# VHH binders against p46559, part 9

Target 1, 369 residues: p46559
Amino acid sequence: MTAIEKFFTEKSPDSEQVLLKVIELGIDFLGGEWKNVDKSQVNVSRVHGGQSNHMFHVTSSTSATPYLLRIHRQPPSQVFTDTVNLAIFSERGLGPKLYGFFEGGRMEEFLPSKTFDVNDVLVPENSRKIGAIFPLYHSINVPVSKSRRCVHLMREWLNGYESLGGGDYEILPTTVNYSDHPKSVSIKDLNHEIDNFEKWSTEIFEHTLVFSHNDLASTNILELNSTKELVLIDWEFGTYNWRGFDLAMHLSETAIDYRVPFPPGIKMNGDLIDNPPNIQIFCEAYVEADKKLKNRSPSDPTAEVKALIQECQFFWPLTNLFWALSAMKHSLLKFENGVDLDVQARDRLAVYFHLKPRSQKIYEELSKK
Short names: E, the ipSAE of ESMFold2; O, the ipSAE of OpenDDE; V2, 0.75 times the mean of E and O plus 0.25 times the DockQ between their complexes.

## First folded at step 1 (VHH)

Design u11 (framework vhh_surovatamig_d1; at its last look DockQ between E and O 0.08; V2 from the best seeds 0.00; counts 0 for: pae O 13.6 > 2, unsure alone 63.8 < 65, placed apart)
Fold by ESMFold2-Fast, scan of step 1:
Structure u11 (fold): chain B 369 residues (1-369), chain A 125 residues (1-125)
Amino acid sequence: as target 1 above (369 residues)
Amino acid sequence: EVQLVESGGGLVQPGGSLRLSCAASGFTFSSYEMSWVRQAPGKGLEWVATIYQSGSEKDYVDSVKGRFTISRDNAKKSLYLQMNSLRAEDTAVYYCAKEVRPTGYSLGWSKFDYRGQGTLVTVSS
């Protein structure tokens, strides 16, 4: 535990020590009216329903700029990636403004907003809005590696699983009723699946590389109270990747409910996986927004939308393999995130094998062109 | 694996007091935030209070602030809830919960691991 993390976990938000510390941070990083704030004018409240960090909303009765104070609980590598990504999006006006960072924490803009949940993302109009905002983020040039894609993380997680003593993995799904999967998979089998999907993706979709969120669950989408505009947050897995993976990741997450009691803390909806209700509207919105952003002349919009739906369907199983491998590794590390990681791994592997035949057929069809 | 055993509930008149206890085993108690959550008859689960690892920082739902005090004893692996000025609305089954916060994923709200049987608190005249 860092010194700053210990400080904020050991003291009440109403304590004099905490009030003085948040004033000190306000003066140091924001200046202005913070230098005129007395501790009696400061309010510090914990943000419930937030991210994997200790989050505090710091306000005052004065005109001093309110801020979110984030005290990190995440691994240093994820903190570095998320902070760099936030700084870039902050400067482009596509995320909360980054006010500053220090060892163990950061200060960022408080956006009065509603955090989406699974019910929100299943509303057709919201699905349209999410589809329309993706091209804005996919158009950004980020000065990071273009070769470290989703498969890089997948191999890192699988290697980590093996190094921790992991072996053959039994696929026994609990929240989906799929049976069209192997009973178990070896580490060799999983490496083969990663290699095979990387080969397919490179052959038919290499032209689709964009800077991608890779983790757009409903809770990483904010709807601003004032404008109803959407803002995407938590870019800790942000990398250059095939765009269809990013889009399919969001679509896959609309079929998963994390609000169920722990254990298992996760429920996958097979009906939504098999027949996603909003994929048409979502892809239509993406194509329309992408055309406007790039000032492209009208192509056949029906054909382009059908192609994007096929692209999303191709990558859907890979998004489930991605989180299955993460869950396998982190289960052995005894990390806790409100989800039974073994249930998540088993169910996601079942989904992967259930959807893989469709992806193979798409590859075979597109590779002959 | 994780064992949480709640006790101390009972029947009490409005304005009365009760002290709930939770005995924890099967995990490193001092490494986790601990919470009390409750479920009133015919209603969903409601978070009541959280105490952080050292015991110095505490959070409460607004309706119990000033009336309830959460505390812990890391050496004894025990969690407590002192309930004063009890109201009819406090009638519920109270569960001791290990707070699970996302660390490898950005999944939103913390989850509560409450595997115990709970302890019933009834506030009535």
Scores: ipSAE 0.012, ipTM 0.431, lowest interface PAE 8.4, mean pLDDT 86
Fold by OpenDDE, look of step 2:
Structure u11 (fold): chain B 369 residues (1-369), chain A 125 residues (1-125)
Amino acid sequence: as target 1 above (369 residues)
Amino acid sequence: EVQLVESGGGLVQPGGSLRLSCAASGFTFSSYEMSWVRQAPGKGLEWVATIYQSGSEKDYVDSVKGRFTISRDNAKKSLYLQMNSLRAEDTAVYYCAKEVRPTGYSLGWSKFDYRGQGTLVTVSS
């Protein structure tokens, strides 16, 4: 835990220390009216949303610019990536303004908005809006490595798991009812799975590389109160990946409910996994928006939409393998994020093996073309 | 044994008000964050509000901000939820919930180890 994290987590938001600190930050990064703000005029409130950082809404009864204070909880590497991404998006008007950053935190524009939940993302119109906004983000050229980092991260997590003493992993689904999975998987088995998907993806989808969010859960989507436009936030996993991986990541998350207030803190809906209700609308919206963005002539989108759905379906299991491996490693570290990581890992592996045959079939079909 | 007993639910018209109460026993009440959660018909459990140990810090789900107020009386080992401007979508069984750890801090959400039997709130014209 960083010093600043400790500071903001151990002290009450109404404590004199916190009030003075947020004034200091206001002065240093925003200046202006913050110089005239008294602690009695300042209000600090905790903001719910996201699992990777602490957030506070800082306001005053003066004309001083309010701001969102984010205290990082992520590893430094993720913080770096997230900050760079936010800075770029800030300049391009694709996210909140970045007011400043410092060791362990940053100051952002507070956007009056609603954070989506799992129910919101299942609303067909919202799914359409989300699908339509993706092409805009995917069109951004970000000056980072163009390598597919998802594969690298999976291997890293698996190696970490092994280094921590992890061995064969038993798959016992808890919240899903799949049985078409192995009883257990070895490290070798999992490496083989990664290798296969890397091979398949490279052969048939290499042309689809885009800058990707890679973690678009419902809580990372804001609906602005004023315009009802959507803004994507929390780009800590922002890297270049296959387009379908990013899209599938979002779609796969729509089937997962993290609002379970009691252990295991997670619930997957098998029905949504097997028959996602909004995949058609989502992909239609994506294709339409992408065509507009690229100034393509209007044409029948049917074939393209079908292809995109197939692409999403191909990557769907890989997104689950991705997070399963993360969960496996972090479970051994006794990382606490409100979710039983073993349950998550097991359930995601079950989903992975359930959907994998479809992906393999898609590969076989597309590789022949 | 940890016990949480909710009361105060009932039928109310839209725009009406209710005050829920929770009586806690079997643990050091003042040491724990307390929360209200709710379950609407056919839906999963939803977090509503959390109040921290001192009672000065409060968090709310967005949909209830400005309408609901969570409070506590540590001496009486009681948790309260004042619900104003009730809407049909507020219809649910409301549960008092105990935080797992006396951390005094929530990372945007709360996890619980105990909850009461709940009290039904029905908002209907």
Scores: ipSAE 0.000, ipTM 0.252, lowest interface PAE 13.6, mean pLDDT 89
Fold by ESMFold2, look of step 2:
Structure u11 (fold): chain B 369 residues (1-369), chain A 125 residues (1-125)
Amino acid sequence: as target 1 above (369 residues)
Amino acid sequence: EVQLVESGGGLVQPGGSLRLSCAASGFTFSSYEMSWVRQAPGKGLEWVATIYQSGSEKDYVDSVKGRFTISRDNAKKSLYLQMNSLRAEDTAVYYCAKEVRPTGYSLGWSKFDYRGQGTLVTVSS
């Protein structure tokens, strides 16, 4: 634990020491009216924002600019991508303003907002808005390695699972009602699945590489209270990747409800697993926003939408394999996050094998031309 | 090495009170947020309350607000739950847990390192 994390976790937010510290930060990074603020005029309240940060909303009774203070819980290397992404996106007006950063933390605009749930992402107008946001982020040149993909992290998780003593994995029992999957899989089988998908994706979709969120579940989408605009959060899995994986991750997550009580803390909606209802509207919004952003005239917009839907369908099972491997490793660490990780791994493996034949068919069709 | 030991459960009439305790060892207690979770007979595990490191900030599930008070003593490495105005639906095994709290962000990825064996609270006439 760093000295600054210790400071903010061991002291009450309304203590004199914390109040003076947040005034100091306001002066150093924002200036202006912060230099005239007395500790009696300051309010510091905790904002609950997940496992990677301690978050505090800092306000005053003056005209001094309020800010969100973010103190990192994890080592800088584990939150580095999120920090880099915030700085780049802030410059482009995509999300909160970045007011400053320092060793162990940062200061940013507080955005009064609602977090989306599974029902919100199924509303057609929300699907349109979400589809339209992706090209804005996908167009950004983030100066990080382009050689790391989702499959790299998947291999790290599978290797970690094996090193923790994991072996053959039983797919049953599941909560989903599929029978077109094996009863169990070996580590060798899973490596083969990763290798095959990497081969297919590289051969057919390498031209679609973009900087991707890779984890756009509903809980990573904020709707601003004032404007109803959407903001994407939690970029810890951000990396270059095939755009179809990024889009399919969002679409496949619309079938999954994490709000259910633990255990199991997860429910998959079988009616939505094969075909989310708003994929057409979502992909239309993506293509239209990408066209406007790049100031291009489409040669055949209907064909572009159809091709994008096919890209999403190709990557759909890979998104489930991705989280299955994470769940397998973290289950052996006895890590619990409000989700029964073995239920998640088993269900997602079943979905992976159920959807894989569609992806194989798409690969075969596209590789002929 | 890490141990969490719950105590203070028992049989109580509706409207009664109990105070649960959790003795912690094997980690730096003051560095971690602590929670109570419960499991009613035949039901899943339910988050009840969380208290942050300093002890001044607390959060509760709606069904217990105003009736339950979570507290901690960092010097004694102890976590407490004062349960007042108990109802039949509060009947459950109560567990002390390290770093467990659902949030509005990233709800599916809350960390949950360890829980004890639990203490049974029965509310019946």
Scores: ipSAE 0.005, ipTM 0.378, lowest interface PAE 10.0, mean pLDDT 83
ESMFold2 (binder alone), look of step 2: mean pLDDT 78; pTM 0.787

Design x01 (framework vhh_7xy4_2)
Fold by ESMFold2-Fast, scan of step 1:
Structure x01 (fold): chain B 369 residues (1-369), chain A 123 residues (1-123)
Amino acid sequence: as target 1 above (369 residues)
Amino acid sequence: QLQLVESGGGLVQPGGSLRLSCAASGFTFSSYAMAWVRQPHGKGLEYIATISSSGGSTYYSDSVKGRFTISRDNAKNTLYLQMNSLKPEDTAMYYCARDLPSYYDSSGPFDYKGQGTQVTVSS
C-alpha cells in the first residue's frame, strides 16, 4: 500500500488527521476559500462506487469547492491511464472535472448521482439508455496507442501468471452449470486462444476500432440526480479496441452478480449468458444514437442492428477470457477483496469455451467472399 | 456523519467465547447489509460473516461456520458477532463493515469499516 492509502485505510473519515489532510489537499490543489476553512466546517463522507479505490466526498459549510477524493489501490500504469482518460473527458465535458492528481490519489468533481447495480442494468429502459450513450464515447479521438488492444492486456496478464509460477489450470466451474469445456488448459493453450481470436477479429472486424471503456460493469455507470442522464466512469482499462468487445463486455457484466456476500463473492447467471434479454434493445439504441451523432441516414437499420448483435455475440467469449486471465494472475498475488479469484477464473474459462463455437461460426460466415 | 464503532474484543483462552458489537450511526442501518471481517497481524483482510439488511439471510466463511453467529438489531442500529470455541488462529483485529463489498472485483476495497477491536486467543 502507498503511504496515502494506508493513511485513509487506517483512519476514520471524521478524525482530526483526515480533516486536516483534506483541507491541506483543498488548499494545495483548489486554493480559494479552502485557505479559510476550519476543520469544524469540514465534512468527509465515504462514497459507494467501484472497488478499485477508496472514495470520499469532501464538503464544507463554506463556499469552498467540494471535491471527490480518490485514493488508489491500482498499479501506477493503470492509474496513469485512468487519469489521462479522465483529463480528456473532463476537457470535453463528458465526465467529472479533474481538479488534480498526486502520488496515490486524485481530486475530481463530485457528481450528485446514483451508481447503478446489477438490477438497474437489467431494466430494458436502462439498457436502452446505456446503448445510446456508447456512441458518444466511441466517437472520441484519444491520443494513445491504437495497437495496445484487449489482447495486449491479456498477454501481459498471462505472462505475469507464468512469471509468478503459474502452470496448467483446471476448469472446475462453481457458479455456472457448463460441461462443454476442457478439463484443464496449459499456458500454451491460452496463448493459442488469444492468437486465434486476434486473427479472427483483425480479419473480420478491424474496421470497428474505437476508443473503448473495456470494463463497463454496473458500478461504473452513474445516473445524475438532476437530469437522470448517464455518465460512464473509471476508465482505467480504456484502450483502442474492437467496438464489439466493449459492447459485449457490458452485456456480459449484466449476467454477473458481485453482491454475493459469501465466498466465492461472485455468481454468474447462465440463463442470462445463453439468452441475454436486452441485447436487441441495447443494439437498436446504439445504432440509432450513432446515426444521430454522425448525422447519417439509415440505409437498412434492421440489417445494421442484426450485424451489431452478431458482432456482440462474436466478442462475448473473449470478454470472459479477458477477466479469466486477470483473475489467474491476481490469484497468485494473493489479492483479497471478497472474490475468490480462482472461482472467477474457472467459471470465466467455462463460459469462454461454451460460447467459442458460436464465435467460430460467425468468423466462418463473415470471412466468406 | 457515517460511523461504525466496534467493541467487545479482548484476551480469551482457547475454547472461550466473546461477543463483539458494532454501533452504527449516520446512515439508515436497516437498509444495508453488514459484515464482519478480520485482519491477523501481518496478513491480509479475511471475510468472516455477512448478514442481510433485514437479518433474514446470513453467510459465513468455512473457517468460522458452526462456531460464530452474526446477528443485528435494526431498532438499536447494532451489529453483533457471537464467537464460540475460539482458537489461537482467530487472533486478529475485527472490523465491522458496511456493504462489503457492494461489487466484487480483483482490486476493490471496503465501502466502510470502523477502527476495529482486537481479539487475542492465548493463555
Scores: ipSAE 0.000, ipTM 0.193, lowest interface PAE 14.1, mean pLDDT 83

Design x02 (framework vhh_7xy4_2; at its last look DockQ between E and O 0.09; V2 from the best seeds 0.00; counts 0 for: pae E 9.9 > 2, placed apart)
Fold by ESMFold2-Fast, scan of step 1:
Structure x02 (fold): chain B 369 residues (1-369), chain A 124 residues (1-124)
Amino acid sequence: as target 1 above (369 residues)
Amino acid sequence: QLQLVESGGGLVQPGGSLRLSCAASGFTFSDYYMAWVRQPHGKGLEYIATISGSGSSTYYSDSVKGRFTISRDNAKNTLYLQMNSLKPEDTAMYYCAKGSPYELLSTGYRFDYKGQGTQVTVSS
């Protein structure tokens, strides 16, 4: 734990020390009315949902600007990426305002909003709204590496798994009923899968590189109370990547329920994995919004939508391999977040091998054009 | 008032079988995930099996997979655990646990209530 993390976890939010600290931060980063705030006028409340962070909503009875205080518990590299991405989106009006950052934490705008859940993202109108907002984020030019894509993080997780003593991995699915997978995979097998998908993606989809969220689960989507507009949050995995991976990641996450209160803490819906109900509406919304944003007239909108669906289907298994490798590594670190990481890894690997033949067929079809 | 009452425990020889029951009352049983958890003497709680409200999804800990079967009868508000091929390591107090209906599992697993338990002893 950092010094500031210990400070906020060891002390009550209504303690004099905490009240003085949040006033100090308000003065330093926001100025204005925070210079005139008495501790008796300040309220500090914990915000639930910040498992990777301690989050506090800081308000006062004065006109001083309220803020969300985030105390980091995440790895430094994820904190760095998330903060840089938030700063860029803040400046462009595409996310919460970033008020400031410091060692171990940051201050940002609190958005009165509803956090989506798996039921919300399965509503067709919400799928349309999410599809329509993706092109806005995909159009941004971010000054970061364009060669460090999802496969680089996957290799880092697999190398970490090996370095922690990991070896052959048994594929024993728990929440999905698939049998068309190997019984076990070696580290060499998994490296081969990463290399193969990188080769395929580069050959047929290199032209689709965009800045991507890479982790758009339902809980990373806020619906603003005032406007009903959507805001995407938690860009800690944000990087340039193939567009279809980002879209497929969101679609894949609509098939996963994390509201299981007991182990495994996760349930994958095989029916939704095999046949996503809203992929047509989602892709139609993406193409239409991208067309308007770029002021372009595609020669065949129906063909473009079909091509995008195929693009999403191609990347679908890779999104599952991505989280499987993360789960394998973090299981060895004894990381606890309410999800059985071995179940997640095993089920995700089963999905990967079940869907991989479709991706290979798509590669074979598109590599001939 | 919410109540969970476990029964069916007892003394059994290694390789034997027992069927545990949990009678639930005071809530709409079919709306909730239910689980069996156990606690060996002097040790912490260990999760054994989970079942969804409809009964369509089940999960088992690796230590009992292939030997235990969790099931439920929503018409009778009863949860079951069929325990086969019992081992001395299965000796514990077994508890029926009720989950929250829509809890986001971001802070670790949570349950609203567990019963008073039923003792299972696997010994000669």
Scores: ipSAE 0.278, ipTM 0.734, lowest interface PAE 3.0, mean pLDDT 86
Fold by ESMFold2, look of step 2:
Structure x02 (fold): chain B 369 residues (1-369), chain A 124 residues (1-124)
Amino acid sequence: as target 1 above (369 residues)
Amino acid sequence: QLQLVESGGGLVQPGGSLRLSCAASGFTFSDYYMAWVRQPHGKGLEYIATISGSGSSTYYSDSVKGRFTISRDNAKNTLYLQMNSLKPEDTAMYYCAKGSPYELLSTGYRFDYKGQGTQVTVSS
């Protein structure tokens, strides 16, 4: 743990040392408006920052500009990359303003907002809004590697699982009601699954390459209080990727409830796993927004929507394999996040094998064209 | 050097009350979150209550909420836990700790706590 992380995690936000530190940061990065702020005028409150950041909302009773303070839990090189990605979106008006950065953290605009929950993403109008905003983010040319995809991370996790002593993985017991999966899988089998999907995706969907969020669960969607517009946050998994993976990740996350008590801290909604209720309106909104953004006249909008739905269906099982491999590795690291990682891995593997035949059929149909 | 010394445990019947104390030294007490954790015999540590440096914010696990009250006296460098309506499942060794729930979770419930703890036993 870095010194700055230790400072902000060990000390209470209402302590004198924290209050003086956030005034110092305000002076350094926002200027003289913080110069005459007294510690009695400052409020620091923790905001949930997930596994990658400690986040604090810093305000005062003065006219000094409030800010969101992020203290990173990741190494300095990753902090730099994550900050560059934020700055790119900030300049394009697609995220909070970046006020400054320093070793181990950054300061950014606080956006008064409501964070979506699992119920919000099932509301049809919200699905329409989410579908409509994706093309805006997907249209950005981010100057990072275009060869690193979701499969690269998946291989890193599987290799890490093996190097930590992992072997054949038992898929049972599961909480989902499927039986059309193997009882166990080897590391060799899982490598073959990754290789097959990479081959299929590259052959059929390489033209769909966009900068992708790759983790759009409900908690990464903000609805702005003032405008009701949506903002996508927490781009820690952001890479170039096939757009269908990004869209399918969001759709598959609508089937997952993280509000259940630990253990296990996760529940897959069986009614939603292979039957996302809003995929039509979501994909219609995406196609319409993408066409407007690119100044294209629709050639056959019904056919384009049908093709995008098929694209999402193709990638859906891959999104489950992605998180299963992460959970397998992190279970061996004894990583604690309020979710039973073996329950997650087993359920997601079961879902992967249940849905894979549909993806194979889609590949076979499209490869004939 | 940093020291945390717990006291006030004992044997009590179900429905009874106890007040635990923790004397702190070797650090600026008012700057830090303080916590009570417990360890039932043969089981892992359980985080039960946390209080901010000023005492203005408190957090409780669901298992003790409404029955236990964490407090601090920064002038005396002392942390307290008032335990009411005690149940047999509250039987454990109780430790005070310097740190918040976020720090304890991130270290896998490893934290630096001192002394022997204080035993609380609730039985008929």
Scores: ipSAE 0.010, ipTM 0.508, lowest interface PAE 9.9, mean pLDDT 85
Fold by OpenDDE, look of step 2:
Structure x02 (fold): chain B 369 residues (1-369), chain A 124 residues (1-124)
Amino acid sequence: as target 1 above (369 residues)
Amino acid sequence: QLQLVESGGGLVQPGGSLRLSCAASGFTFSDYYMAWVRQPHGKGLEYIATISGSGSSTYYSDSVKGRFTISRDNAKNTLYLQMNSLKPEDTAMYYCAKGSPYELLSTGYRFDYKGQGTQVTVSS
């Protein structure tokens, strides 16, 4: 834990120390009216919105510009990526303004909005809206490596797991009831799974590489109070990847509830995994918006929508493998985030192996073309 | 020994009001976020509301926002939930919960301890 993280997590938001610190930050990065703000005029409230950050809404009874204070918990590399992405989006009007960044944190524009939860993203109209905004983000040219990163991260996490002394991993699902998975998987087995999906994806979907969010959980979606428009936030995993991977990532997250107030802090809904209710609406909206964005001639979208659904289905298990490997590694590090990482890993692996045969079939079908 | 003891539950008609109390002991009450959670029969735990240690910040689930009010008296080590405009859907076992050290790190609110609960039944 960083010093600044410790500072903001151990002290009450209304403590004198915190109040003075947020005034200091206001002065340093926003200046102006913050120079005249007294601690008695400042209000700091905690905001929930993710698993990797501490967030505070800082306001005053003066004309000083309110701001969102984010204290990072994620690794420096992810902080760097997230900050760069946010800066770019900020300039392009595609997200909150970045007011400033410092070691261990940053200051952002507070957007009056509703943060989506798992129920919100399951509303058909919201799913449509989310599908419709993806093409815009996927069309952005970001000055980062154009290589897909998901495979690299999976290998990195697996290597990390091994280096930490991890061995064969027993799959005992807790919140899902799948049984069509191996009892355990070795590191070699998992490497083989990664290799296969890399091969398959490279052969049939390499042309679909786009700048991707790669972590679009419900809490990373804001609905603006004023316009009801959606804004995507938390781009710590923002990299180029296969389009279908990014879309499947969101869809797969719609089946996961992190609002479990007690351990294990996570619950997966198998019904939603097997039969996602909004995949059709989501993909229809994507295709329509993409055509519009690219000024394509109007045409029957049926075939394209079907193909996109298939693409999402192909990548669905890979998103689970991706996070399973992360959870495996971080569990060994005793990373604490309110979620039982072993439960998460096991459940995601169960989902992976349950859905993998479908992906293989899709590969076999598409590779013949 | 950490203890949370809920009280104030009962049978109430739709549109009615109840006030729940939770007596806390065995820890420094003012240092922790506190929350109310509920569990309808046959369903999982649902987050309702949470309040900061000082009481300066409150958060509500959408299902109870505008109807329920969470408050605390640190001098008495007591947490409260004022429930107004009660609906049949509010029928559940209500638990007082102590905030987890990880409440800031989660998508949802996290808690590490809850009381035995008090039953709230809303029925005509």
Scores: ipSAE 0.025, ipTM 0.452, lowest interface PAE 4.5, mean pLDDT 90
ESMFold2 (binder alone), look of step 2: mean pLDDT 83; pTM 0.843

